Miniprotein binders against b1l550. Designs and how they scored, part 174

Target 1, 279 residues: b1l550
Amino acid sequence: MRLPEELLERARDIHSEAPSHRIKLDRVGSFGLKVPVEFKGFLLLAEADVWVSLPEGRRGVDLSRQVEAIYELSNPPKDPFSLCREAAISLLEKLNYADSSGVSIRFDAPLQDGESLKYYGVEISSIASDEIINKIRVEILGMTACPCTAELIRAYKSSEIAATHTQRSLGILEVSTKAEHPDPDKLASIIERAMSSPLRTYTKRPDEGGLVIRSLSNARLAEDVVREMIHLFLEEFGHLPEDTHILAAVRSMESVHMHDIYAERSFSLDEIRKEISSH
Short names: E, the ipSAE of ESMFold2; O, the ipSAE of OpenDDE; V2, 0.75 times the mean of E and O plus 0.25 times the DockQ between their complexes.

## First folded at step 13 (miniprotein)

Design oc7 (at its last look DockQ between E and O 0.94; V2 from the best seeds 0.00; counts 0 for: pae E 1.52 > 1.5)
Fold by ESMFold2, look of step 13:
Structure oc7 (fold): chain B 279 residues (1-279), chain A 89 residues (1-89)
Amino acid sequence: as target 1 above (279 residues)
Amino acid sequence: SEFTVEAEINGVRITITVEVDGKEIRITVEIEKDGRRIRFMYVITSPEKFEKILEEIERIIRMFGADPEEVKRLIEEARRLAEEILERL
């Protein structure tokens, strides 16, 4: 049932009233929206959150305008990065009482994997106020091979055995910048290249053998995976603003242990450059 | 190299600054309407991305209620000036 439009003339506008307790709210929004996005030729279903700040003098947010803002921009489907940035600005413009707005979009990104696809996790956000801060987090699984065990086996009675334990490791790159979102495929590539070997959707025996040989030939500590991710990131994205903030991390699900290993480094571009130049 | 394009369209003040330093292109946009100011930027190393960025900027400016035809002319001016700089490089 649709109620008569004329009722708007008689009803109080509850949202525009002053609240009983004049307290600013940082995030008021709609979470878990389903939106279509187009990513590199794929039409994907993404999950989005939208919010604005609410000043102390306003009782409520016009939540229908929040939802309308992102859905209008998502039709027809377009790339999630433009959608994220544009929706954040649109929210701030449409809800002029807010001093900030935000949008987050989450999806699984397809990546070509031989004759098949594999997927990696992407979450992006844009926070708009006087400036816009864009954030992207990429998570992708790879393979690591332990160099410590490999060295012990090599040293065992001058052994000709080339062996070590291998495991899945989750690589993480998170970037917060005033510039546009970095390309997630490049971030995923950086993570995979830092690992001992990529993981595949499936393999035939010759390809499987090649992955194992690659991992043994490129054995790395979790600490060195993180360092390599940082090195490769700087090579690809050193042009971003100096106050760009990065988190590089790996969680390794060690096959011979009952627990995971975790390594992490957070830095800004100006901070890491000073560190490297200091020797 | 650097250029700035400015306009005021339907009470919306727009400033687009493009800086080219070697292979880096930095685009800074400032939009001001009714006392609210929003500033955002792009930093690219591949000129093929420039056209999509201009399209996004056009869409964003229009969100503030600026006349679409005047916004289009502003964006075309920015494109022309950028092409002159990039042709030199």
Scores: ipSAE 0.666, ipTM 0.892, lowest interface PAE 1.5, mean pLDDT 89
Fold by OpenDDE base, look of step 13:
Structure oc7 (fold): chain B 279 residues (1-279), chain A 89 residues (1-89)
Amino acid sequence: as target 1 above (279 residues)
Amino acid sequence: SEFTVEAEINGVRITITVEVDGKEIRITVEIEKDGRRIRFMYVITSPEKFEKILEEIERIIRMFGADPEEVKRLIEEARRLAEEILERL
């Protein structure tokens, strides 16, 4: 049922009224929207959050305009990165009382794994004000093999390839930059290459055996994984602005413990370059 | 090598700066309208990405109410100048 237009003209614009308390809000918006995006030839349904700042003198945000802004840009479906950047800017333009805006988009990214698919988690955001900051978080599972147990078993059995415990490890790269969002497939590849081995959706027996042997031959601590991620990131993304901020992390779901092992480093590109060059 | 293209279209002031450093192209866009300024940047390492980013910049500028044909001309000028620099490297 649509209300008569005449009634809408008589209604007060509650959102434009002065609030009872003159307090600025940092983020007001709609969370958990579903938007179609095109990614690597796949049409995906992504989850999206949209928000703007609210000045102290305005009671509420025009939420309908926020929702319209992202859906107008989502038809036809486009890549989520351009959608994110364009939507953040559109929000500032459409909601002229806001001094900042933001968009976040979350989806599982398909990744080819032989004849099958695997995936990694993606969360992208764009925050707009006088400048735009783009953020991407990539999460992908890999496998780690423990070098400590391998060394103990090697000492005991005198084997070239020592048995050791293996586990799933979640690798995380989060990048915040004034440039466009870094390539998520490249970020996922960095994480996988930093692990003892990648995971496979489908393995034949020879492939499974080879995967495990590779892992055992490339045993890494959680700390080794993070350091390797940083090293590989610098090689691939060293062209990003020096003020680009990175979080590199791993959560190892240790198979011999009831708890996980976690390691991380947060840094700017300038900071980490100075650190490495000092050695 | 660096160049800047500037235009004022329907009260929207646009500044596009293109910096070419070896194989990297840095594009900085500034848009000013009604006393508001927004700046955003791209770092491009491939020709294919360059074209996509120019298309995005074009769409973004149009969102501010700039005339589409004038925006298209501005983008084409930026593209031409960038290509001239890349050909000289």
Scores: ipSAE 0.757, ipTM 0.914, lowest interface PAE 0.7, mean pLDDT 92
ESMFold2 (binder alone), look of step 13: mean pLDDT 78; pTM 0.744

Design oc8 (at its last look DockQ between E and O 0.88; V2 from the best seeds 0.77)
Fold by OpenDDE base, look of step 13:
Structure oc8 (fold): chain B 279 residues (1-279), chain A 89 residues (1-89)
Amino acid sequence: as target 1 above (279 residues)
Amino acid sequence: SEFTVEAEINGIRITITVEVDGKEIRITVEIEKDGRRIRFMYVITSPEKLEKILEEIERIIRMFGADPEEVKRLIEEARRLAEEILERL
């Protein structure tokens, strides 16, 4: 049932009223929207959050206008990174009482794995005010092999390739920059290359054996993985602004323990370059 | 080296700055409307990326209500400038 338009004209605009308490809010919006995006030739249904700041003198945000802003830009479906940036800016323009806006978009990114597909998790965001900051978080699973156990086994039984425990590990790269969002496939590749081996969706017996042998031959601590991620990141993305902030992390689901091992480093490009150059 | 293209379209002031940083081009866009300013930046590493980013900038400027034909002219000026720089890198 649609209410008669005449009734809408008589209704008070509750959102524009003064609030009972004059307090600014940092984020007011709609969370858990579903928006179509085009990514690498795939049409994906992404989850999106949209928000703006609310000044102290306004009771509420025009939520319908926020939703319209992102859906107008989502038809036809486009690249999620451009959608995120454009939507954040559109929110500020359409909701002129806001001094800040933000958009977050989450999806699983397809990644080719031979004749099959694997995936990695992506969360992108854009925060707009007097400037725009773009953030991307990439999460991908890989495999690590423990060098400590390998050394113990090697000492016990002399072998060129020592057996060791292997586990699934989640690698995380989070990048916040004033530039556009870094390429997520490149970020995923950095994570995979930093681990002992990638995971495969489909393996034939020879391929599976080769994958395990590769892992055993490239045994890495969680700490090694994070350091390698940082090293590879600097090689690939050293061109980003110096104030670009990075979180590199790994969560290793250790196969010999009931708990996970976690390692991380947070840094700016300027900070980490100074650290490395001091050695 | 830094180059700037500026226009005022329908009361909207647009500044596009193209900066050379090593082997890369940084494009910074500033849009001023009704006393508000928004700044955003791109790092261009290839001609293909340049075109995609210029298309995005064009769409963004148009969202502020700028005349599409005038925006198109501004983008073409920025494109020419950026391409000339990319050819020299």
Scores: ipSAE 0.770, ipTM 0.919, lowest interface PAE 0.6, mean pLDDT 92
Fold by ESMFold2, look of step 13:
Structure oc8 (fold): chain B 279 residues (1-279), chain A 89 residues (1-89)
Amino acid sequence: as target 1 above (279 residues)
Amino acid sequence: SEFTVEAEINGIRITITVEVDGKEIRITVEIEKDGRRIRFMYVITSPEKLEKILEEIERIIRMFGADPEEVKRLIEEARRLAEEILERL
């Protein structure tokens, strides 16, 4: 079903024409591409989006060049962070009419969990123009224990009894920086350490007891989890450029409420350092 | 400590600046072709990552059409100088 080459030569190049309405577009591209990636020894199937800006004087984007840019770099499979950064730059080089390009890559990252694996969500992006901005978002579930209920039970019964309710909580770290993408395992570790205890795929009775004791010993408000995430983040990633932007958040699925609890803080490294140093 | 390696390969201007300060290694790359300029950086605290980062930089420079052998020589010069600085520290 290939068309005769002569017909293709006679056809207008629709994409390079001026549009009827000269309006710049911010993102024009291909979304939901399947790409293989290699992450820490695992071969994973990731989902990618690619796009470029489209100037007011150009009617359409060369879609085949966009797909070519990421396809060439994704075979054989390689590190998704390198793929993301390299593809964003390749798009600008291949599509010279654009003033910016972008790539997003999403995958579930495996994380060792005792003798098993668990997974957490990773989405990365790279936006290229005169500079490159790299963004990573990590989402991982953990366990939190309510300190309010723990204190009420302690006061009612005795100081020797520890009990409270626990719930699953989703921790979120999002980092936007001019430096290369932070290691997602380190971000996931920060989130899990800020919570009352990690969630496990499987535990045996002795280990299960330890998780319960740990969660009771680390009962935390969602607000305190966010504060701890920020503290741990600064300890690990304080070396990033001063204009690096972070979002730290927790959504707790509270067992005794009809609604979720949410806490969030966004900041730049410059901003948070000044805030902390003032006290 | 700081060094800069510069080259022009096939009309492409490349600047690689490496700063080593205590535990931090900062690598800034600037590529200019046909009046377009892009600048990107890496900030690492593990010297073991230097080789992988330089390989990525080499691949990026080659995307612009620079001669592969000249790019390889540029990257090898940057690696040698960076390792000399790291060896003294």
Scores: ipSAE 0.693, ipTM 0.903, lowest interface PAE 1.4, mean pLDDT 86
ESMFold2 (binder alone), look of step 13: mean pLDDT 81; pTM 0.779

Design oc9 (at its last look DockQ between E and O 0.88; V2 from the best seeds 0.76)
Fold by ESMFold2, look of step 13:
Structure oc9 (fold): chain B 279 residues (1-279), chain A 89 residues (1-89)
Amino acid sequence: as target 1 above (279 residues)
Amino acid sequence: SEFTVEAEINGVRITITVEVDGKEIRITVEIEKDGRRIRFMYVITSPEKLAKILEEIERIIRMFGADPEEVKRLIEEARRLIEEILERL
């Protein structure tokens, strides 16, 4: 090495060298970036991840160009969905050695709750290659009535019993599609409406010795909430491409039990339509 | 109803295919530059979203180095054709 210019040029090019072990990497990038976004009139601070695939013949990725791609697009702040899609495409254009790129953006979305605001979790991503796939995950806390154990109350009390309690439940909708990201407020609304659908069970049975037990339950079974979420999703988003994939789930967070209750269904639009039409 | 708008601007080949089916507008965009092809789509069920989607498409095409004024004219022509079809509904 005789000239500093040769050393500087070599150092600048180390990312383009072949690695000692020629193994493709699926995601190489920068995670936890803070970016401003505008969501329905609110200015929010979101957290973003950016990455590209790294082919087996390339040693490293130019991280500064990755960060540049999303920061350039975040000024001025704009809606996170456009930012996500545009940044994913920009990464492929800027880092032409990559076969694919990805961007994820996470933020808490404001939602009107009576007179005040509440927030729900949103994570979106866009994966770009020769096509772009857009994913959105919405998580929102709600309240459901938990089925009560009439037998426990009966043992404690000798009269007719009606008992119920409410519990916090996390509703989840995750959508992967070739079309643009679904509106997160509409997804949140689907989850909330599914949780607000009442189920009422009345039981009356004779006891040995003449005791009659009545159980009043306004329970929202996790299974029924998931089924209702799917029904409402199809009403709102049945127009999406048929290979769109959905995950609908509910996790119950009971304070009176040592465990959570969980129900989930994954499906594509073409799959669920065939299933429903067969009945 | 369906139409395709094609252009090549500064070595960037752009194809915009629009399908209008009642209330539904499907826009498929294909961009090719230097041997790389990227295809993406939108499914619009509310015509008021059209302007925002076309602006996003314009920004994406410009990322590839296509002349901003030529891209703007391309997008304006696509908008005009979509609006003509929608007016006939």
Scores: ipSAE 0.663, ipTM 0.895, lowest interface PAE 1.5, mean pLDDT 80
Fold by OpenDDE base, look of step 13:
Structure oc9 (fold): chain B 279 residues (1-279), chain A 89 residues (1-89)
Amino acid sequence: as target 1 above (279 residues)
Amino acid sequence: SEFTVEAEINGVRITITVEVDGKEIRITVEIEKDGRRIRFMYVITSPEKLAKILEEIERIIRMFGADPEEVKRLIEEARRLIEEILERL
């Protein structure tokens, strides 16, 4: 049932009223929207959050306008990065009472793995005010092999390739920058290269054996993985602004323990360059 | 080297600043309308990326109600200047 338009003219605009308590809100919006995006030739259904700030003198946000803003920009479907940036800006323009806006978009990114597909997790965001800050979080699973156990077994059995426990590890790169969002495939590649080996969706027996041997031959602590991610990140993305902030992390689902091992480093490009140059 | 392209279109002031740092080109866009300012930046490392970025900037400027044809002219001016720089790198 659609209410007659004539009744809408008689209704108070509740959102524009003064609130009972004059308090600014940082984020008011719609969370869990589904928006189509185009990524690497795939049409994906992404989850999106949209929000704006609310001034102390306004009771509510025009939520319908927020939803319209992102859906107008999502038709036809476009890359999620431009959608995110454009939507954040559009929200500020359409909702002129807001001093800040934000958009977050989450999806699983397809990644070619021989004749099959694997994936990595992506969350992108853009926060707009006087400036725009773009954030991307990439999460991808890989494999690590423990160098400590390998050394113990090598000492015991005198083997060139020592057996060791292997585990699935989640690598995380989160980048916040005033530039556009970094390439997520490059970020995923950095994570995979920092681990003992990548995971494969499909392996033939010879390929599986080779993957494990590679892992054993490239045994790394969780700490090694994080340091390697940082090193590779600096090589690939050293061109980003110096105030770019990075979180590099790994969560190793250790196969010999009931718990996970976690390691991280948070840093700016300026900070980490100074640290490395001091050695 | 730095250059700036500026225009005022339908009360929207647009400033596009291009900075060259080695092999990297930074494009900073500033849009001012009704006393509000927004600034955003891109880093270009390839000519192929430039086209997509300029298209995005064009779309963004148009969201502020700037005349599409005038915006197109502004973007084309910026494109020409940036391409001339890229050819020299």
Scores: ipSAE 0.768, ipTM 0.918, lowest interface PAE 0.7, mean pLDDT 92
ESMFold2 (binder alone), look of step 13: mean pLDDT 83; pTM 0.816

Design od1 (at its last look DockQ between E and O 0.95; V2 from the best seeds 0.00; counts 0 for: pae E 1.6 > 1.5)
Fold by ESMFold2, look of step 13:
Structure od1 (fold): chain B 279 residues (1-279), chain A 94 residues (1-94)
Amino acid sequence: as target 1 above (279 residues)
Amino acid sequence: GEIRITVEIEKDGKYLRFEYTITSPEEFELALKEIERIIRMVGADRIRITVEASSEEEAERLADEFRELAERLGYDEIEVTREGNRFTVEAERE
């Protein structure tokens, strides 16, 4: 139902008034917007959040202007990384009372998997103020195999049976930097290589056996998966600014436990280099 | 009743598929606006919208509404097929 247009002229501009309580807000915006994007030649439907800061002297934000800013830049669909950065800048330009803005874009990124596609989770953001800070989070599933159970089976019978439990594990890399967003495929590759074996969308019996054998040959504790992720990250992205912040984590859905196992490490590039150099 | 909508669009040989499960008239109205916006933003060459309505009566009424949507979007060739509670709107343009 559309309201009469004449009411708009009679109504107070609530947004520009001073609030009853003069308290600044860090994030005021619209979350969960559906936005088409084009990524690596694929047309995808992404989910976006947009926000700005709100000073203590302004009661509200013009939410329609926020939403229009990202929709205008998404028409036609374009690269989500460019969209993210450009929309953050546009928000500051259009909402001049804000001293910062932010845009987050979430999508499932396609990855070639033989003749099929598989997907992994990507969330990017850009936060604009005096400078722009770019963040990317990549989540991808893989397989892990427990080395403790493998050793117990070996020792129990002095046997050559290579057996242990395997499970799905979610690997996470999150990077915040002043540089451009790291390539999500490289982050996903780092996570998969740190695990015991990748997961496939479709495997034939011989391929399934190969994946299981590979996972048993690369049995790793969740803690060691995180350590390997950090090692591989530093090899590929050690050139980023020293104040770049990283979170590396894994959540294993253990097949023989009623609960998940979780391991994580947060660090800046400066911090981790000092730590490694001291050993 | 529950309404299921599947939207499939194509632009320059690239395909996008998304879907809705709707349980209220308010959700339906919002979904229609979102579907129209996404199709316009993509500039889709071809669309196919499949709707599983909650009744045959609703399917008949909604088929007309989705035909009107395709017309508002500027499609020249619009085909609507209906079977019981389900219908499909297929549309193409230059």
Scores: ipSAE 0.606, ipTM 0.870, lowest interface PAE 1.6, mean pLDDT 86
Fold by OpenDDE base, look of step 13:
Structure od1 (fold): chain B 279 residues (1-279), chain A 94 residues (1-94)
Amino acid sequence: as target 1 above (279 residues)
Amino acid sequence: GEIRITVEIEKDGKYLRFEYTITSPEEFELALKEIERIIRMVGADRIRITVEASSEEEAERLADEFRELAERLGYDEIEVTREGNRFTVEAERE
């Protein structure tokens, strides 16, 4: 039931009123919107968050206008990177009282795994103000083999390839930059290459055996994985601006313990370069 | 009762599938609106919506809602098929 337009004209604009407490808010918006996106030729349904800042003198944000902004840009569906950036800019244009805006888009990205597809998690964000900052977070599962147990067994049996316990590990790369969003597939590849082995959706028995053998031959601590991720990241994305911020992390779901092992490093490109050059 | 909705849409050879599990009429109405919005944004050439409910009568009622949705969206050649308490609405546009 659409309220008569006449009633709308008589209604007080609650959002434009002065608040009882004159306090600026950093983020006001709608979270968990469903938007279709096109990624690498795939049509995907993503979750989106949209928000803007609210000045101290305004009671509320026009939420309908925010939602409309991203929906308009999603018809037809486009790549999530462009959608994120364009929506952030559009929000500032449509809501001129805001000095900052932000958009976050989350989806599972398809990745070719032989004849099948596997997926990894992606969150793309853009924050617009006087400048635009682009952020991307990639999460992908891999497998790690414990080098400590391997060493113990090697010492006992004098074998080159020692049995060890393996576990699933979640690798995380988060990049915040004034440049364009880094390629999520490349980020996922870095994470997988930093692990003992990738995970496969479907493996034939021989392939499974090979995967395990590879893991055993490339045993790594969680700490090793994070350091390797950083190393590989610098090789691939060292051209990004020096003020680019990176979080590299691994959560290892331990098979011999009930708790997880976690390792991380947060850094800017300039900081990490200085650290490496000093050795 | 629990209602399961499966939505499959196609545009220019690209396929999108998503699902809902609904436990209330209010949730169904929200899902219906969201589904409509997604279909509109995609501009789907073909849609297939499957609804499964606790009873045949309920499933049929819900399928009718989706048939009406397809009609409102301007789809042609709308077909409804039944398998027990599962109804499938298929529609295409040229």
Scores: ipSAE 0.634, ipTM 0.874, lowest interface PAE 0.9, mean pLDDT 90
ESMFold2 (binder alone), look of step 13: mean pLDDT 85; pTM 0.850

Design od2 (at its last read DockQ between E and O 0.90; V2 from the best seeds 0.69)
Fold by OpenDDE base, look of step 13:
Structure od2 (fold): chain B 279 residues (1-279), chain A 94 residues (1-94)
Amino acid sequence: as target 1 above (279 residues)
Amino acid sequence: GEIRITVEIEKDGKYIRWEYTITSPEELEYALKEIERIIYMVGADRIRITVEASSEEEAERLADEFRELAERLGYDEIEVTREGNRFTVEAERE
């Protein structure tokens, strides 16, 4: 039931009123919106967050206008990178009282795995103010084999390929840059290559055996994985701006222990280059 | 009662599917609006909505709502099928 326009005119604009406490808010918006996006030829339903800053002199944000901004840009569906950037900009234009805006889009990205598809997690963000900062977070599962146990067994049996315990590991790359969002598939590839082996959705028995053997032959600590991720990242994305910030991390879901092992490094490209050059 | 809604939509050979488990009227209202919005944004050529409810009457009512939605959005060849307390609404447009 649409309230009569007359009632709307009489109603106080609560959002535009002065707040009881004049305090600026950094983020005010709607979280958990569903928006369709097109990614690599796939139509996907993504989850989106939209927000803007709120000045100290304004009681509330026009939430309907925020939601409208992203929905308008999602009709028809477009790539999530463009959607994210354009929506962030649009929010600032539509909500002129805001000095900053942000959009985050989350979805499971399809990745070809032989004849089947596997998925990895993607979160794309853009924050707009005087400048635009683009952020992407990629999470993908792989497999790691423990080199410590392998070494013990090797020492005992004198085998070239030593048995060891394996576990699933979650690799994470998060990149924040003033440049365009890095390619999530490339990031996912870096993570997979940094681990002992990738995971497969569908494997025939021989393929499964091969995967395990590969893992055993490429045993890596969580620390090794993170370092390898960083190394591979620099090779692929070293051309990004020096102020680009990266988080490389791995969470190993240990099979032998009840707890997980976690390793991470946060760095800027400038920082890591200096570190490497000093060796 | 618990309502389960499964939505499948297609545009130019691209397909998305998602589901709701509804436990309150407020959630149902939200879901209905969201479904409509997504279908509209995508401009789907084909839609398939399946509703399962605790009662046949409730499922039928919801199916009718989705039929009406399809009509409102300009879909043709709307078909509603029933299997127990599960109703499926299928619609297509050129």
Scores: ipSAE 0.655, ipTM 0.884, lowest interface PAE 0.9, mean pLDDT 91
Fold by ESMFold2, last read:
Structure od2 (fold): chain B 279 residues (1-279), chain A 94 residues (1-94)
Amino acid sequence: as target 1 above (279 residues)
Amino acid sequence: GEIRITVEIEKDGKYIRWEYTITSPEELEYALKEIERIIYMVGADRIRITVEASSEEEAERLADEFRELAERLGYDEIEVTREGNRFTVEAERE
């Protein structure tokens, strides 16, 4: 039923009232919104979250105005990085009682893989207040070879070519910065380059030690992959502001162990440079 | 009962496909509004909506709803095919 406009004008505005308990809220918003975006010439259906802070004196958020900020900017679909930043700014403008806003956008990004496509996980965020902080997280699946198994086989079968098992590993890079979001393809490339190729079993003659040595030189622990990711990140993105924060992580699904192995390091650019220069 | 909806849309040779698994009237109402919004935002040239309803009676009702949705969005060529609990709405405009 549609009510007369005069009646609606008389009704109490519940959202602008003071709440029963005057407690500030950090994130009030709509989560899991489907939003079309255009990324590198691809039309994608992304998932977005939008939120604002809610001061202690305001009872609620007008959710319609909140989602308007992102829906209006996504028509027609556009670049998700511009959308993310612009929507965060628009939220603060539209909901002027908030002292901060945030937008996150998640999608599976296509990446050219020879003549085919592969996909990797991307989540970007922009958090606006007095300034804007941009965050990006990329996740990509790769393959690693176990150096522990390779060494055991070498010790046991010193007269034969070594072999090892391979396992799938999930690589993660997360960056928070006042600068523009890093290119997700470059972050994905860093993760892939940090991992080894899958090793194949070498069932040939015992004297193929040269092939074994090359295979062993590519075997990496999850810890080594994280270190390599950090090294490659610094090479590519060392120019970012010194207070840029990074998390590098790997989750390895070991084929001979009962559980996954996880390695992680978080750091600021200032912090890691001091650490490296002390050696 | 359970309703499954698959939406495929195309604009300038670019495609999106997504799905819903619906178990309540509230979920259905949300999905219908969301589908219409996304098609409108994209400005799709072609749409295809495939629905597996929980009964023939429900399929007949939903087919009418999706035909009306395509009409509201301004599609000229609307084809609806139904077999039992399942139907497909295909729409196109120049």
Scores: ipSAE 0.689, ipTM 0.899, lowest interface PAE 1.2, mean pLDDT 84
ESMFold2, look of step 13: ipSAE 0.636; ipTM 0.886
ESMFold2 (binder alone), look of step 13: mean pLDDT 87; pTM 0.871
ESMFold2, fold request of step 14: ipSAE 0.651, 0.587, 0.637; ipTM 0.889, 0.872, 0.885
ESMFold2 (binder alone), fold request of step 14: mean pLDDT 87, 87, 87; pTM 0.869, 0.869, 0.870
OpenDDE base, fold request of step 14: ipSAE 0.557, 0.560, 0.553; ipTM 0.852, 0.852, 0.850
ESMFold2, last read: ipSAE 0.642, 0.622; ipTM 0.884, 0.881
ESMFold2 (binder alone), last read: mean pLDDT 87, 87, 87; pTM 0.868, 0.871, 0.872
OpenDDE base, last read: ipSAE 0.561, 0.555, 0.544; ipTM 0.852, 0.850, 0.847

